# Designs tried in a protein design chat: VH-VL binders against Nuclear factor of activated T-cells, cytoplasmic 1 (NFATC1). Part 25

Target 1, 183 residues: Nuclear factor of activated T-cells, cytoplasmic 1 (NFATC1), of Bos taurus (Bovine) (p98201r389to571)
Amino acid sequence: PSLPALDWQLPSHSGPYELRIEVQPKSHHRAHYETEGSRGAVKASAGGHPSVQLHGYVESEPLTLQLFIGTADDRLLRPHAFYQVHRITGKTVSTASHEAVVCSTKVLEIPLLPENNMRATIDCAGILKLRNSDIELRKGETDIGRKNTRVRLVFRVHIPQPNGRTLSLQVASNPIECSQRSA
Key: E = the ipSAE of ESMFold2; O = the ipSAE of OpenDDE; V2 = 0.75 times the mean of E and O plus 0.25 times the DockQ between their complexes.

## First folded at step 7 (VH-VL; framework fv_becotatug)

Design n3 (from m5 with heavy chain Y102H; at its last look DockQ between E and O 0.47; V2 from the best seeds 0.54)
Fold by OpenDDE, look of step 7:
Structure n3 (fold): chain C 183 residues (1-183), chain A 121 residues (1-121), chain B 107 residues (1-107)
Amino acid sequence: as target 1 above (183 residues)
Amino acid sequence: QVQLQESGPGLVKPSETLSLTCTVSGGSISSYYVHWVRQAPGKGLEWLGVIYYSGDTDYNTPFTSRLTISVDTSKNQFSLKLSSVTAADTAVYYCARGGYRHDWRGYFDYWGQGTLVTVSS
Amino acid sequence: EIVLTQSPDFQSVTPKEKVTITCRASQSIGSNIHWYQQKPDQSPKLLIKYASKSFSGIPSRFSGSGSGTDFTLTINSLEAEDAATYYCHQSYSLPWTFGQGTKLEIK
């Protein structure tokens, strides 16, 4: 069984479950180019880092939270072609996380733990800016979005169901301007 | 049935690099989280590190400067390299499966048989 | 790191008796504790996952309980084949850690 494509529209709630952003990211975050050093993790408006929580989950087993960079200004949310999530390194990591790739989109996977009320603090995610020239060369890229510098943090969780199916939820953050330095 | 099997030299000299291979059979290596755990003779278990299906790794703090875990998908193998070994690195080394793609499993459900590595001059 | 302390370190018991092994975490880890059995010259074998869930193929006499900091592995009716060293393991945070082990001998 395959998971929904990243450009699929998913609900934020279904049945007893709700995926919610508890703490929103700052409205600005300076993305970095691959040739540059990391500019750190996205920070929260209220201080600290963004956080997301899955509500209604009562099982004892953890789940995987997926994080990717999505569009902010499109009619339908999809992975942003010019921005990717970046795993922040160089800090003490207390929870497991890794950066996967799904259909050319980087996805940061973070555990959701029941003992943390299925809440994750996103202190390990930066934003990488891809070169326009490289993206424009990709086949099938029709909307280059060269001037689209706004993104959203997109979170997904996939909840195994007793019937063997998977329930997938998605929530997107407020827009983040990535062309300017974070205040 | 998933199986893991460690292999490598049983003897390594001090200051050299310990190299081990974990061969996986019965499953797709590209979907697994694989951990390395070692056990000194007569001692308990020590977690060394993990490699995710993405290729990313996390290492136990004492080994961050010496340990490298990698994957060779073409051979369906994982590798462990531990540099600058000392007698303290003498142990049975295990590779163990500890997760799937999109499935965080905090336990090791399948283990290799382990391979003894002795560090001695 | 999270320290897991098992108790006892060693236990000698008679078959058919109930055995209890405890594991205490240095901080709350919810249910992120797992139990393994290791016999001499063998690799560890998963018994219980996430404190209380029996792994597939594990005899019903093995059970786990607890949450937070205190966890228990119970063998309801000990059999001779249960002679082994048992380890608890936490996956709550990195680095993952194990208890020091409990050696169980059968009289």
Scores: ipSAE 0.469, ipTM 0.833, lowest interface PAE 1.0, mean pLDDT 93
Fold by ESMFold2, look of step 7:
Structure n3 (fold): chain C 183 residues (1-183), chain A 121 residues (1-121), chain B 107 residues (1-107)
Amino acid sequence: as target 1 above (183 residues)
Amino acid sequence: QVQLQESGPGLVKPSETLSLTCTVSGGSISSYYVHWVRQAPGKGLEWLGVIYYSGDTDYNTPFTSRLTISVDTSKNQFSLKLSSVTAADTAVYYCARGGYRHDWRGYFDYWGQGTLVTVSS
Amino acid sequence: EIVLTQSPDFQSVTPKEKVTITCRASQSIGSNIHWYQQKPDQSPKLLIKYASKSFSGIPSRFSGSGSGTDFTLTINSLEAEDAATYYCHQSYSLPWTFGQGTKLEIK
């Protein structure tokens, strides 16, 4: 079985289900560069960390929340060419996660548990700026990251249906500016 | 039926590295989340860390500088290495299955039988 | 780090009596608590998952309840084979932690 490509436009709600960002990220987060240590996890607009909840799900099986870094200024939402999600670990992180790669895009996988009301706190996600040598430009892109410095956190969930099909939902955060390194 | 079995040297000298293997039978380990838990003699259970099916790990805070959990899928084995051991690391060591694939369970349904490791000169 | 405090540490009980063991979490953890039984020189065995859901093959005399910070394992009509140490375990947040254990002995 195949899931929708990361550049497909997906709704945030369908039937009884809605994937919502309950707490939005701050509008500014300095990205981590390969030549330096992590800049930590993305923080919330009002303090703390972003949170995401799937509403309307009444089954007892856990689901996986996917998180990747998407574009903020393109007409269509797609994986960002110059930034990728970076998994944060250590004593400041309480949320389990692990990385996967989907068509050269890093994706964090995070549990959505019925026992947690299908809600996850996103304290495990940082933003990595790719080196120029590691950037694979997409069709029609000429910018290697100097001017394209705004991102969104993009969340997906895939809900198995009784008929064997999968219902996929997506929601994107408010834009995050990543540009300042030394300021 | 899935079974887990710990193995390794029962005696390790101080300052050396404790090395254990968890061998899985009756199932494929490529999808498992495997946890390591230890129990000092006469004491309670202590969670050490986990390896997810992706190969990513999380470690309990006191062990982040000394602990490595890994997997070798060709051997159907998980491994634990704990460096710079002291007498305080004397314990029965267990491997246990948590979740698997996208099944994020929070409990341990299969436990190994445990192996005692004694740290002494 | 979430601390789980069990009560009592030790209890000596008569067969056929009801036994109650409590586990208190240092913060709310929803129903992300699990109960294990460990007999001497044996590996732990899962009894109850997610506060109240009995694991497969566990005798019906074992039950669990609670949500938030206060959780209870109940053994209705204790049997001699239930002499063991019982642990609660939280999976709400990393690092995962266990309670200190409750030892049950049969009179």
Scores: ipSAE 0.662, ipTM 0.866, lowest interface PAE 1.7, mean pLDDT 88
ESMFold2 (binder alone), look of step 7: mean pLDDT 92; pTM 0.941

Design n4 (from m5 with light chain S91Y; at its last look DockQ between E and O 0.52; V2 from the best seeds 0.63)
Fold by ESMFold2, look of step 7:
Structure n4 (fold): chain C 183 residues (1-183), chain A 121 residues (1-121), chain B 107 residues (1-107)
Amino acid sequence: as target 1 above (183 residues)
Amino acid sequence: QVQLQESGPGLVKPSETLSLTCTVSGGSISSYYVHWVRQAPGKGLEWLGVIYYSGDTDYNTPFTSRLTISVDTSKNQFSLKLSSVTAADTAVYYCARGGYRYDWRGYFDYWGQGTLVTVSS
Amino acid sequence: EIVLTQSPDFQSVTPKEKVTITCRASQSIGSNIHWYQQKPDQSPKLLIKYASKSFSGIPSRFSGSGSGTDFTLTINSLEAEDAATYYCHQYYSLPWTFGQGTKLEIK
């Protein structure tokens, strides 16, 4: 069966399972512009990188953690219209990942392995600021992205169940301010 | 059943680009990770990099600026390009099949036969 | 970068004996390790995945164990055809790395 749309509201725990952000991201991150090189991966508040763990999973099969950039100031959590996740590579990245696209939203796919206690370090995710979006041009709106600069990291996991259905969990990070101001 | 076969020039001049192709036969390699591994004569195995099912790549640190791994899905082929080669790049080069799509555990269950590339003037 | 150090580098062995090969990781890697066998002039062959799970078609005399930083490949009743070089390989963190190899030859 189909997986929940990215704008569906999902719980962070159900039955024995809980998806937790064990280490939260820093409250500020300089987003990468389309015309620039990468601004690096999202960092944690105390140094290092965010981490996410699925609790209660006792099976031996690996799962995939999804990550996308969501809204921070909307009534409901949704994929952000002006920011997308950007895969970071290079010598500072130890976590394997790959990108997918779900309904025009970039989604980063990251391993959750039983041999790693279903825990992932998120050292592979940056934030890309979109410019020249069809939304702004089509609607005639100007510079709305300048005022909507807060995001959240949104994590999902889909757990196969014995009955053939999937159990989907979601957790969102604390807000991240993506503007260039650091004070 | 599935077979991987490396091909390309056996001799490459210093400073030039080493180019290899990995051709898959006996089945589809669609949605599998593909790795490149090399072995200098008399030496051990060295992981070079991977291309994931998504087309994304990761490279071993010494090769980040010189290595490109790519895929041509219409030909069921993978490619390796290593630029600015020296005698130190003389090795047997292998392509190897890794995990399937969301199987992150990176073991190499099928290997090509290997092809020796010598870097010499 | 995670360094895998194998021991011994080389061993001369007799048939029917038990042989152990060790692999030590420079940091804890859970059970994120595979073992490969490479006979002379051949491609490597997967033996053991996830530290301890035998790959399909591998003789039962091969087994793996360990977790954290210390791993062992065991050949319980060595055969002459087992003369080869053995490599451990970690998939815990990028870049993925191999040990330097352990060469076994028959006395």
Scores: ipSAE 0.714, ipTM 0.866, lowest interface PAE 1.5, mean pLDDT 88
Fold by OpenDDE, look of step 7:
Structure n4 (fold): chain C 183 residues (1-183), chain A 121 residues (1-121), chain B 107 residues (1-107)
Amino acid sequence: as target 1 above (183 residues)
Amino acid sequence: QVQLQESGPGLVKPSETLSLTCTVSGGSISSYYVHWVRQAPGKGLEWLGVIYYSGDTDYNTPFTSRLTISVDTSKNQFSLKLSSVTAADTAVYYCARGGYRYDWRGYFDYWGQGTLVTVSS
Amino acid sequence: EIVLTQSPDFQSVTPKEKVTITCRASQSIGSNIHWYQQKPDQSPKLLIKYASKSFSGIPSRFSGSGSGTDFTLTINSLEAEDAATYYCHQYYSLPWTFGQGTKLEIK
């Protein structure tokens, strides 16, 4: 079965389930260009790293949390054309993750484990700034938001249902300014 | 049904690179998390690394500098390259499936038969 | 890394007996423990997933229990064909690790 497109609007609540950001990211994060070194993972406003939790899930099997960079100032939330999630790797990372691509959007996949109450700490996600010139070369790009430097962390989870379908939830973080220094 | 099969040379000289291939059948490798696990003679199981369907990899700490896992989707195969081998790398090497796209299964449900690789001069 | 310690390392048992193998994790991993059976010259076979769920095709005499740090694999009424080495495994955090194994011989 096909999953919803990343530009689809999804609820954060459905039935017994709720996808919630427990710890919000800082309002500022310096995104890096591909030619630059990583500037590390997005940090939480309260210290540490952002965290997300799926509530109401009672099964023993883990799920996959998807993370992508979305727009902050558009009427409808969609993948941001100029910013992508960046996988942060290192010896300090204890949770497995990998970076996939869905319709030209990088998606970081992170396990949600029942053992952790279906909570994930997002210590493995940076933000990559794409060059305007590169984006302009993409077919189908109709809006070049050159001055749009605000993004949101967008989280999705897909919950298998007994009927064979999947229930998809989404939650977006508070806006993150990516062009300025962290406050 | 999903099947995995290891292949490669059974003998490798010290300091050379051990190369193995795992052929997956009964399913597209592009949907799986696939792993390499080895077992030294008379010893236990040791996880070496994983390659995700995205192509990303994670390696066990002792092997980060020597191990490379790659995938060939056209052949439905993934491979292991372990450089600078020593006698300590003598083992049966298994490939195993340990996940599915959008399903972070926490177990290895399918294994290859394993292939013995002996490191000897 | 999470260290899994099995007990015992070796057992010699008579058919029809109940066998218990334990696995202790160096830290709490909830129910993220899995059990494998490996017979001589064979690849490991998944028996129990997530501490207590039997994998497909596994005889009912195999069961798992436990949570947190202490886990148990139980073989109720041992069969001769159950002679093998059993491993616990965690998929909770990187690197994923196995117990050292418990060799089970049938008298």
Scores: ipSAE 0.631, ipTM 0.870, lowest interface PAE 0.9, mean pLDDT 93
ESMFold2 (binder alone), look of step 7: mean pLDDT 89; pTM 0.926

Design n5 (from m5 with light chain G30Y; at its last look DockQ between E and O 0.23; V2 from the best seeds 0.00; counts 0 for: pae O 2.9 > 2, grease 19.6 > 18.9, placed apart)
Fold by ESMFold2, look of step 7:
Structure n5 (fold): chain C 183 residues (1-183), chain A 121 residues (1-121), chain B 107 residues (1-107)
Amino acid sequence: as target 1 above (183 residues)
Amino acid sequence: QVQLQESGPGLVKPSETLSLTCTVSGGSISSYYVHWVRQAPGKGLEWLGVIYYSGDTDYNTPFTSRLTISVDTSKNQFSLKLSSVTAADTAVYYCARGGYRYDWRGYFDYWGQGTLVTVSS
Amino acid sequence: EIVLTQSPDFQSVTPKEKVTITCRASQSIYSNIHWYQQKPDQSPKLLIKYASKSFSGIPSRFSGSGSGTDFTLTINSLEAEDAATYYCHQSYSLPWTFGQGTKLEIK
């Protein structure tokens, strides 16, 4: 079986389950280029980091929270053409994670554990600005991407169901302005 | 039945690089997370770091500049390199299995036998 | 970094007695604690995962309890083979850490 494509529109609530962003990201985050050092993890407005929780899950199996960078200004939410999530490590990061690639989009995989009440602190995610040479162009977008500098953090969880199917939930953050003028 | 076995030189000179391998039998390593833990003689256990299925790593803070954990899937082996060693790095070194992709276990269910590495001039 | 403090450091014990080892975390780790037994010249062996869940094949005399910051490993009826050093281990937050160990010896 295959999981829903990253541009597929998914609900944040279905049946007993709800995926929620409990702490929203700050409205500005200076992204970095691939040839630079990291600009650090996305932060919350009052300090600290965003957090995400899956409500209504009562099973004992861990799940994986997916995170990718999505559009803020398109009519439909989809992976951002100019920005990608980047894994952050080091002294200030307490949350385990690993990267995967789905159809040329980086996805950060983060634990959702019953032992943590299905809540994750997102202290492991930065935002990478792609160079023009690395961008897969879409209709109506420019190589520079100077007009499209707002993103959202997009979270997904896939919940196995008794009937063998998978229930998929998605929630997107408030917009984040990533231009260097917001550093 | 998964089994892990550490191997490498038992004696390393100060300032050189300690290099160990962890050979896994009874399963493919391509999906598992492997941790390294050490124990100085007469002392407690110290977590060194982990390598995930993706090749990503996390290292304990004192070791971030000296430690490299890697994997060779063709040999079913994990490797540990610790540079610039001193007598304080004398310890028994263990590899241990943690979780795997989609299973974020917080515990170590299989441990290698351990290998003593002595740092002496 | 989360510090785990075990108590006692050492205990001389008699067979068939009930033995209790404690582990205190420097902050709440919910139930993200695991217990290992290490006999001399051997690798650690997992006993209890997630505070209170016995690992497969572990004798029923071993049990764990607690949540938040205070955790306990209990050996209900000690056997001579239980002479070993016991470690708690937290997986709540990187870096992962161990307690300093509790050594049990038979009187």
Scores: ipSAE 0.716, ipTM 0.875, lowest interface PAE 1.4, mean pLDDT 89
Fold by OpenDDE, look of step 7:
Structure n5 (fold): chain C 183 residues (1-183), chain A 121 residues (1-121), chain B 107 residues (1-107)
Amino acid sequence: as target 1 above (183 residues)
Amino acid sequence: QVQLQESGPGLVKPSETLSLTCTVSGGSISSYYVHWVRQAPGKGLEWLGVIYYSGDTDYNTPFTSRLTISVDTSKNQFSLKLSSVTAADTAVYYCARGGYRYDWRGYFDYWGQGTLVTVSS
Amino acid sequence: EIVLTQSPDFQSVTPKEKVTITCRASQSIYSNIHWYQQKPDQSPKLLIKYASKSFSGIPSRFSGSGSGTDFTLTINSLEAEDAATYYCHQSYSLPWTFGQGTKLEIK
């Protein structure tokens, strides 16, 4: 079955289910260019790292949490053309993840485990800044929001239903300024 | 329904590379996590590695230097290459679906029939 | 890696009897255990997923239980067709591992 595109607007609540950001990210995170070294994972405003939890899920099977970088200032949330999620690896990262690409958008996939109450701590996600020239060249556009330096962490989960369909939920974080140093 | 089928040479010489193909039908290949599992004659099951629908892979530690798993979406096939084989690599090799896009299924719900590969001079 | 140890290695039972196979993990894996049936010259078939959830099409006489480190596969009222080797499998962490198998023969 076809799943919603990343630019589709999805609810955060449906039936008994709710996808919620339990811990919000900091308002600032310095994105890095591909030619630069990683600047680490996005941190939480309250300390530590952001966290997301799916509520109302009672099944024993785990689910996949998808994370991608979305727009903050557009009327409708969509994948940000100039920012991509960057997988952070290393011994200091506790959250399992792998990186996928969906329609030219990097998506970090993170397990939601029943034993963790379907909660994930996002200590594995950085933000990559793409070159304006590369993006414009690729898409054949001259103005794709070059000046948009604010992003949101966008989380999705797809819940299989008994009828064979999939229920999709989405939640977006507070805006993150990516051009300024983290406070 | 989803079906997996292994294919490849049943005989490989020592030090050569074992190459197998897993053909998937009944579903989009881009939606599955495919694992390779082998079983030596009269022995138990051994997990070799996995390829995610994104093309990323994870290998069992003993095989990290010898094992390559890849995907050909145009042919709906997954491939396994195991280099520098020895008699110890004689086994029935299975490909199995052990994940689906957007869920983290940790079980093998569909298996191929398996293909016997004998390493012998 | 996580080691799964099954018990017993072999069991010969009479039809209609209840059979219990155990699988012990070297560390807690919560419910990330799965059970497979393998008949001679066949590929493994999934019976139970995540400790206690029956896979589609599996007879009700098969059931699973347990959490943490100790898990059990139970076959109520054994049938002749249940003669096979049974494996537990953990997916809690990589590398995925299997138990050594339990061979079940029917008298």
Scores: ipSAE 0.120, ipTM 0.724, lowest interface PAE 2.9, mean pLDDT 91
ESMFold2 (binder alone), look of step 7: mean pLDDT 91; pTM 0.942

Design n6 (from m5 with heavy chain S54R; at its last look DockQ between E and O 0.04; V2 from the best seeds 0.00; counts 0 for: pae E 13.1 > 2, placed apart)
Fold by OpenDDE, look of step 7:
Structure n6 (fold): chain C 183 residues (1-183), chain A 121 residues (1-121), chain B 107 residues (1-107)
Amino acid sequence: as target 1 above (183 residues)
Amino acid sequence: QVQLQESGPGLVKPSETLSLTCTVSGGSISSYYVHWVRQAPGKGLEWLGVIYYRGDTDYNTPFTSRLTISVDTSKNQFSLKLSSVTAADTAVYYCARGGYRYDWRGYFDYWGQGTLVTVSS
Amino acid sequence: EIVLTQSPDFQSVTPKEKVTITCRASQSIGSNIHWYQQKPDQSPKLLIKYASKSFSGIPSRFSGSGSGTDFTLTINSLEAEDAATYYCHQSYSLPWTFGQGTKLEIK
């Protein structure tokens, strides 16, 4: 069975499970253009980096946390057309991740490990600003979000169920202003 | 059931590039995590790297400058290229499955039979 | 990298005996340890995943235990077909690493 589309609205709670942002990101993060150098990972308000945890999971197998950049000011949360998650690499990054693309949206996949209580520190994610011209070249894309410089970190987890189904949870961070310098 | 099979030349000269292919059957290649592991004669297992279903890769540190892992979805194959080989690269090379998209697995549940590559002048 | 040290390196045992192989990690890895069996001229075969979960099709005489840094593979009532080299493997962090192996011979 196929997984929910990224523009689907998903709950953060279901049954015994809850996907929660334990540490919120800073309200500001300067996104970078592809032609520019990375500006590093999103930082946490309280210092360090954001963190996410899946509660209620008791199995021994790890899961995959998905991270993508979503809208902050739309009625319904969806992938942001002008911002993408950017995988941060380097020795300073402690959290394993790899980058995927789902329906033209970059998704950072991060393991959730039982030994870490299904918690992940998000020190591997930056924010990439796409050029307006590039977005306009895409079929079906609009510039409705061109002036929208606020985003959210959107996290998803898909939990296999004994019946063969998949339970999907989602949680979004507080808004992040991406046009200003990180404070 | 999923099967993996390594193939490539069994003999490579020093300084040349070792090229291997892992053919996957019994499933969509675009859904797999595939690892490469090698084993020198009479020695233990050494993890070389991984390619994710998307095509991203991670390599073991000693091989970051020499190792390239790629995927060809049209052929249902994964490839390993190891450049500048020496006698120390003589080993049986395995490809192994390490999970699916959205299903992180930290173990190798299916292995190829392995292919011996000897580096010799 | 995380170093896995197995013990013993070699063991010769009589059929029907209980065999214990240990694997020690250089740091805590939770339950991210897996065990493989490799017979001569064969590829490794997964036995135990995540310290204690038996893989499908594996005889019940194989079991795993442990958490943190110390792990154990146990073969209860050894069979002749169990002659092989056994490896532990950690997937806690990259690079993934293996133990040096334990060769098990059956008298």
Scores: ipSAE 0.014, ipTM 0.594, lowest interface PAE 8.7, mean pLDDT 90
Fold by ESMFold2, look of step 7:
Structure n6 (fold): chain C 183 residues (1-183), chain A 121 residues (1-121), chain B 107 residues (1-107)
Amino acid sequence: as target 1 above (183 residues)
Amino acid sequence: QVQLQESGPGLVKPSETLSLTCTVSGGSISSYYVHWVRQAPGKGLEWLGVIYYRGDTDYNTPFTSRLTISVDTSKNQFSLKLSSVTAADTAVYYCARGGYRYDWRGYFDYWGQGTLVTVSS
Amino acid sequence: EIVLTQSPDFQSVTPKEKVTITCRASQSIGSNIHWYQQKPDQSPKLLIKYASKSFSGIPSRFSGSGSGTDFTLTINSLEAEDAATYYCHQSYSLPWTFGQGTKLEIK
């Protein structure tokens, strides 16, 4: 069986497991266009970087945490049409990551390790603003990105079950305003 | 120190509902994962089900149609109901803690003393 | 459902001897196995968690080993008070299951 589509509603808690954002991102992060230099990784409101932990997982196998940029102001949580996650690398980034594309949405894959209590520091993720000319709008979308500037970090984990089924959890961050509004 | 104690009728008639409570003392149960386990006379241990700290449950397959596990946090109590009982349901019934929120454990660290329920006409 | 098969079902044992109880799982469960001791008319007591980790307050003569499908509980120097029934228990997947038990008696 295939993993749930990125626009499916998923719980943050199921059985013993809870996927939780332990440290929330700042409410503001200036995204960059692909023609600009990166604005760096998303930072936490109390300093440092966001962190995410899977609680209730007592098995010894590592898992993968997925991260993508989702909507903040839509009725349903879905991949954001105008922003994508941007992978941050370099000597100062301690968290390994891998970039994948799922149905036109960039997704970062980040290890959740039992030796770190299934907790990851998200120092590897920035936010890219797509140009209107580069946006492949989904059916039914008519927005121009100028008015839709709030996002959420959306995290997923897929926990293999012994019967071959997968238990999938999702949690979304507090909203992040990506425009340079200083008011 | 946390203690668990099962209580309820020791005798239940066939086809009726077996009803037990597990009373917790020395702690608040709002964060506990609690399991029910039974042991027929002279036999081994059988896991019945679990209630998670948010109140959702999982049951062993043979019991999914007959078993209800619930919690009342205001009374620090868990409950077990097993409907349509037969002589095969005669057993000592235990409640056991399998950890707490943010520390789900694969083992049972606290057990009640057990209560014998006999199913007989 | 994961079946746990213990061996032996019953053993008459002499104090001071080394005793070995085996538990075999019907599929790989990593180290997600736990061992309990149950004396007559008592609740089970946890001895070993996650295959090899001793629970708090358990005498050092009890140890566990194994991973995957084959697990062993060892009592290195048996004491008379160790006469009991021993169960393995897997927490890898629901429904959680127990082995059928191994009863130890003093010879």
Scores: ipSAE 0.006, ipTM 0.514, lowest interface PAE 13.1, mean pLDDT 85
ESMFold2 (binder alone), look of step 7: mean pLDDT 91; pTM 0.940

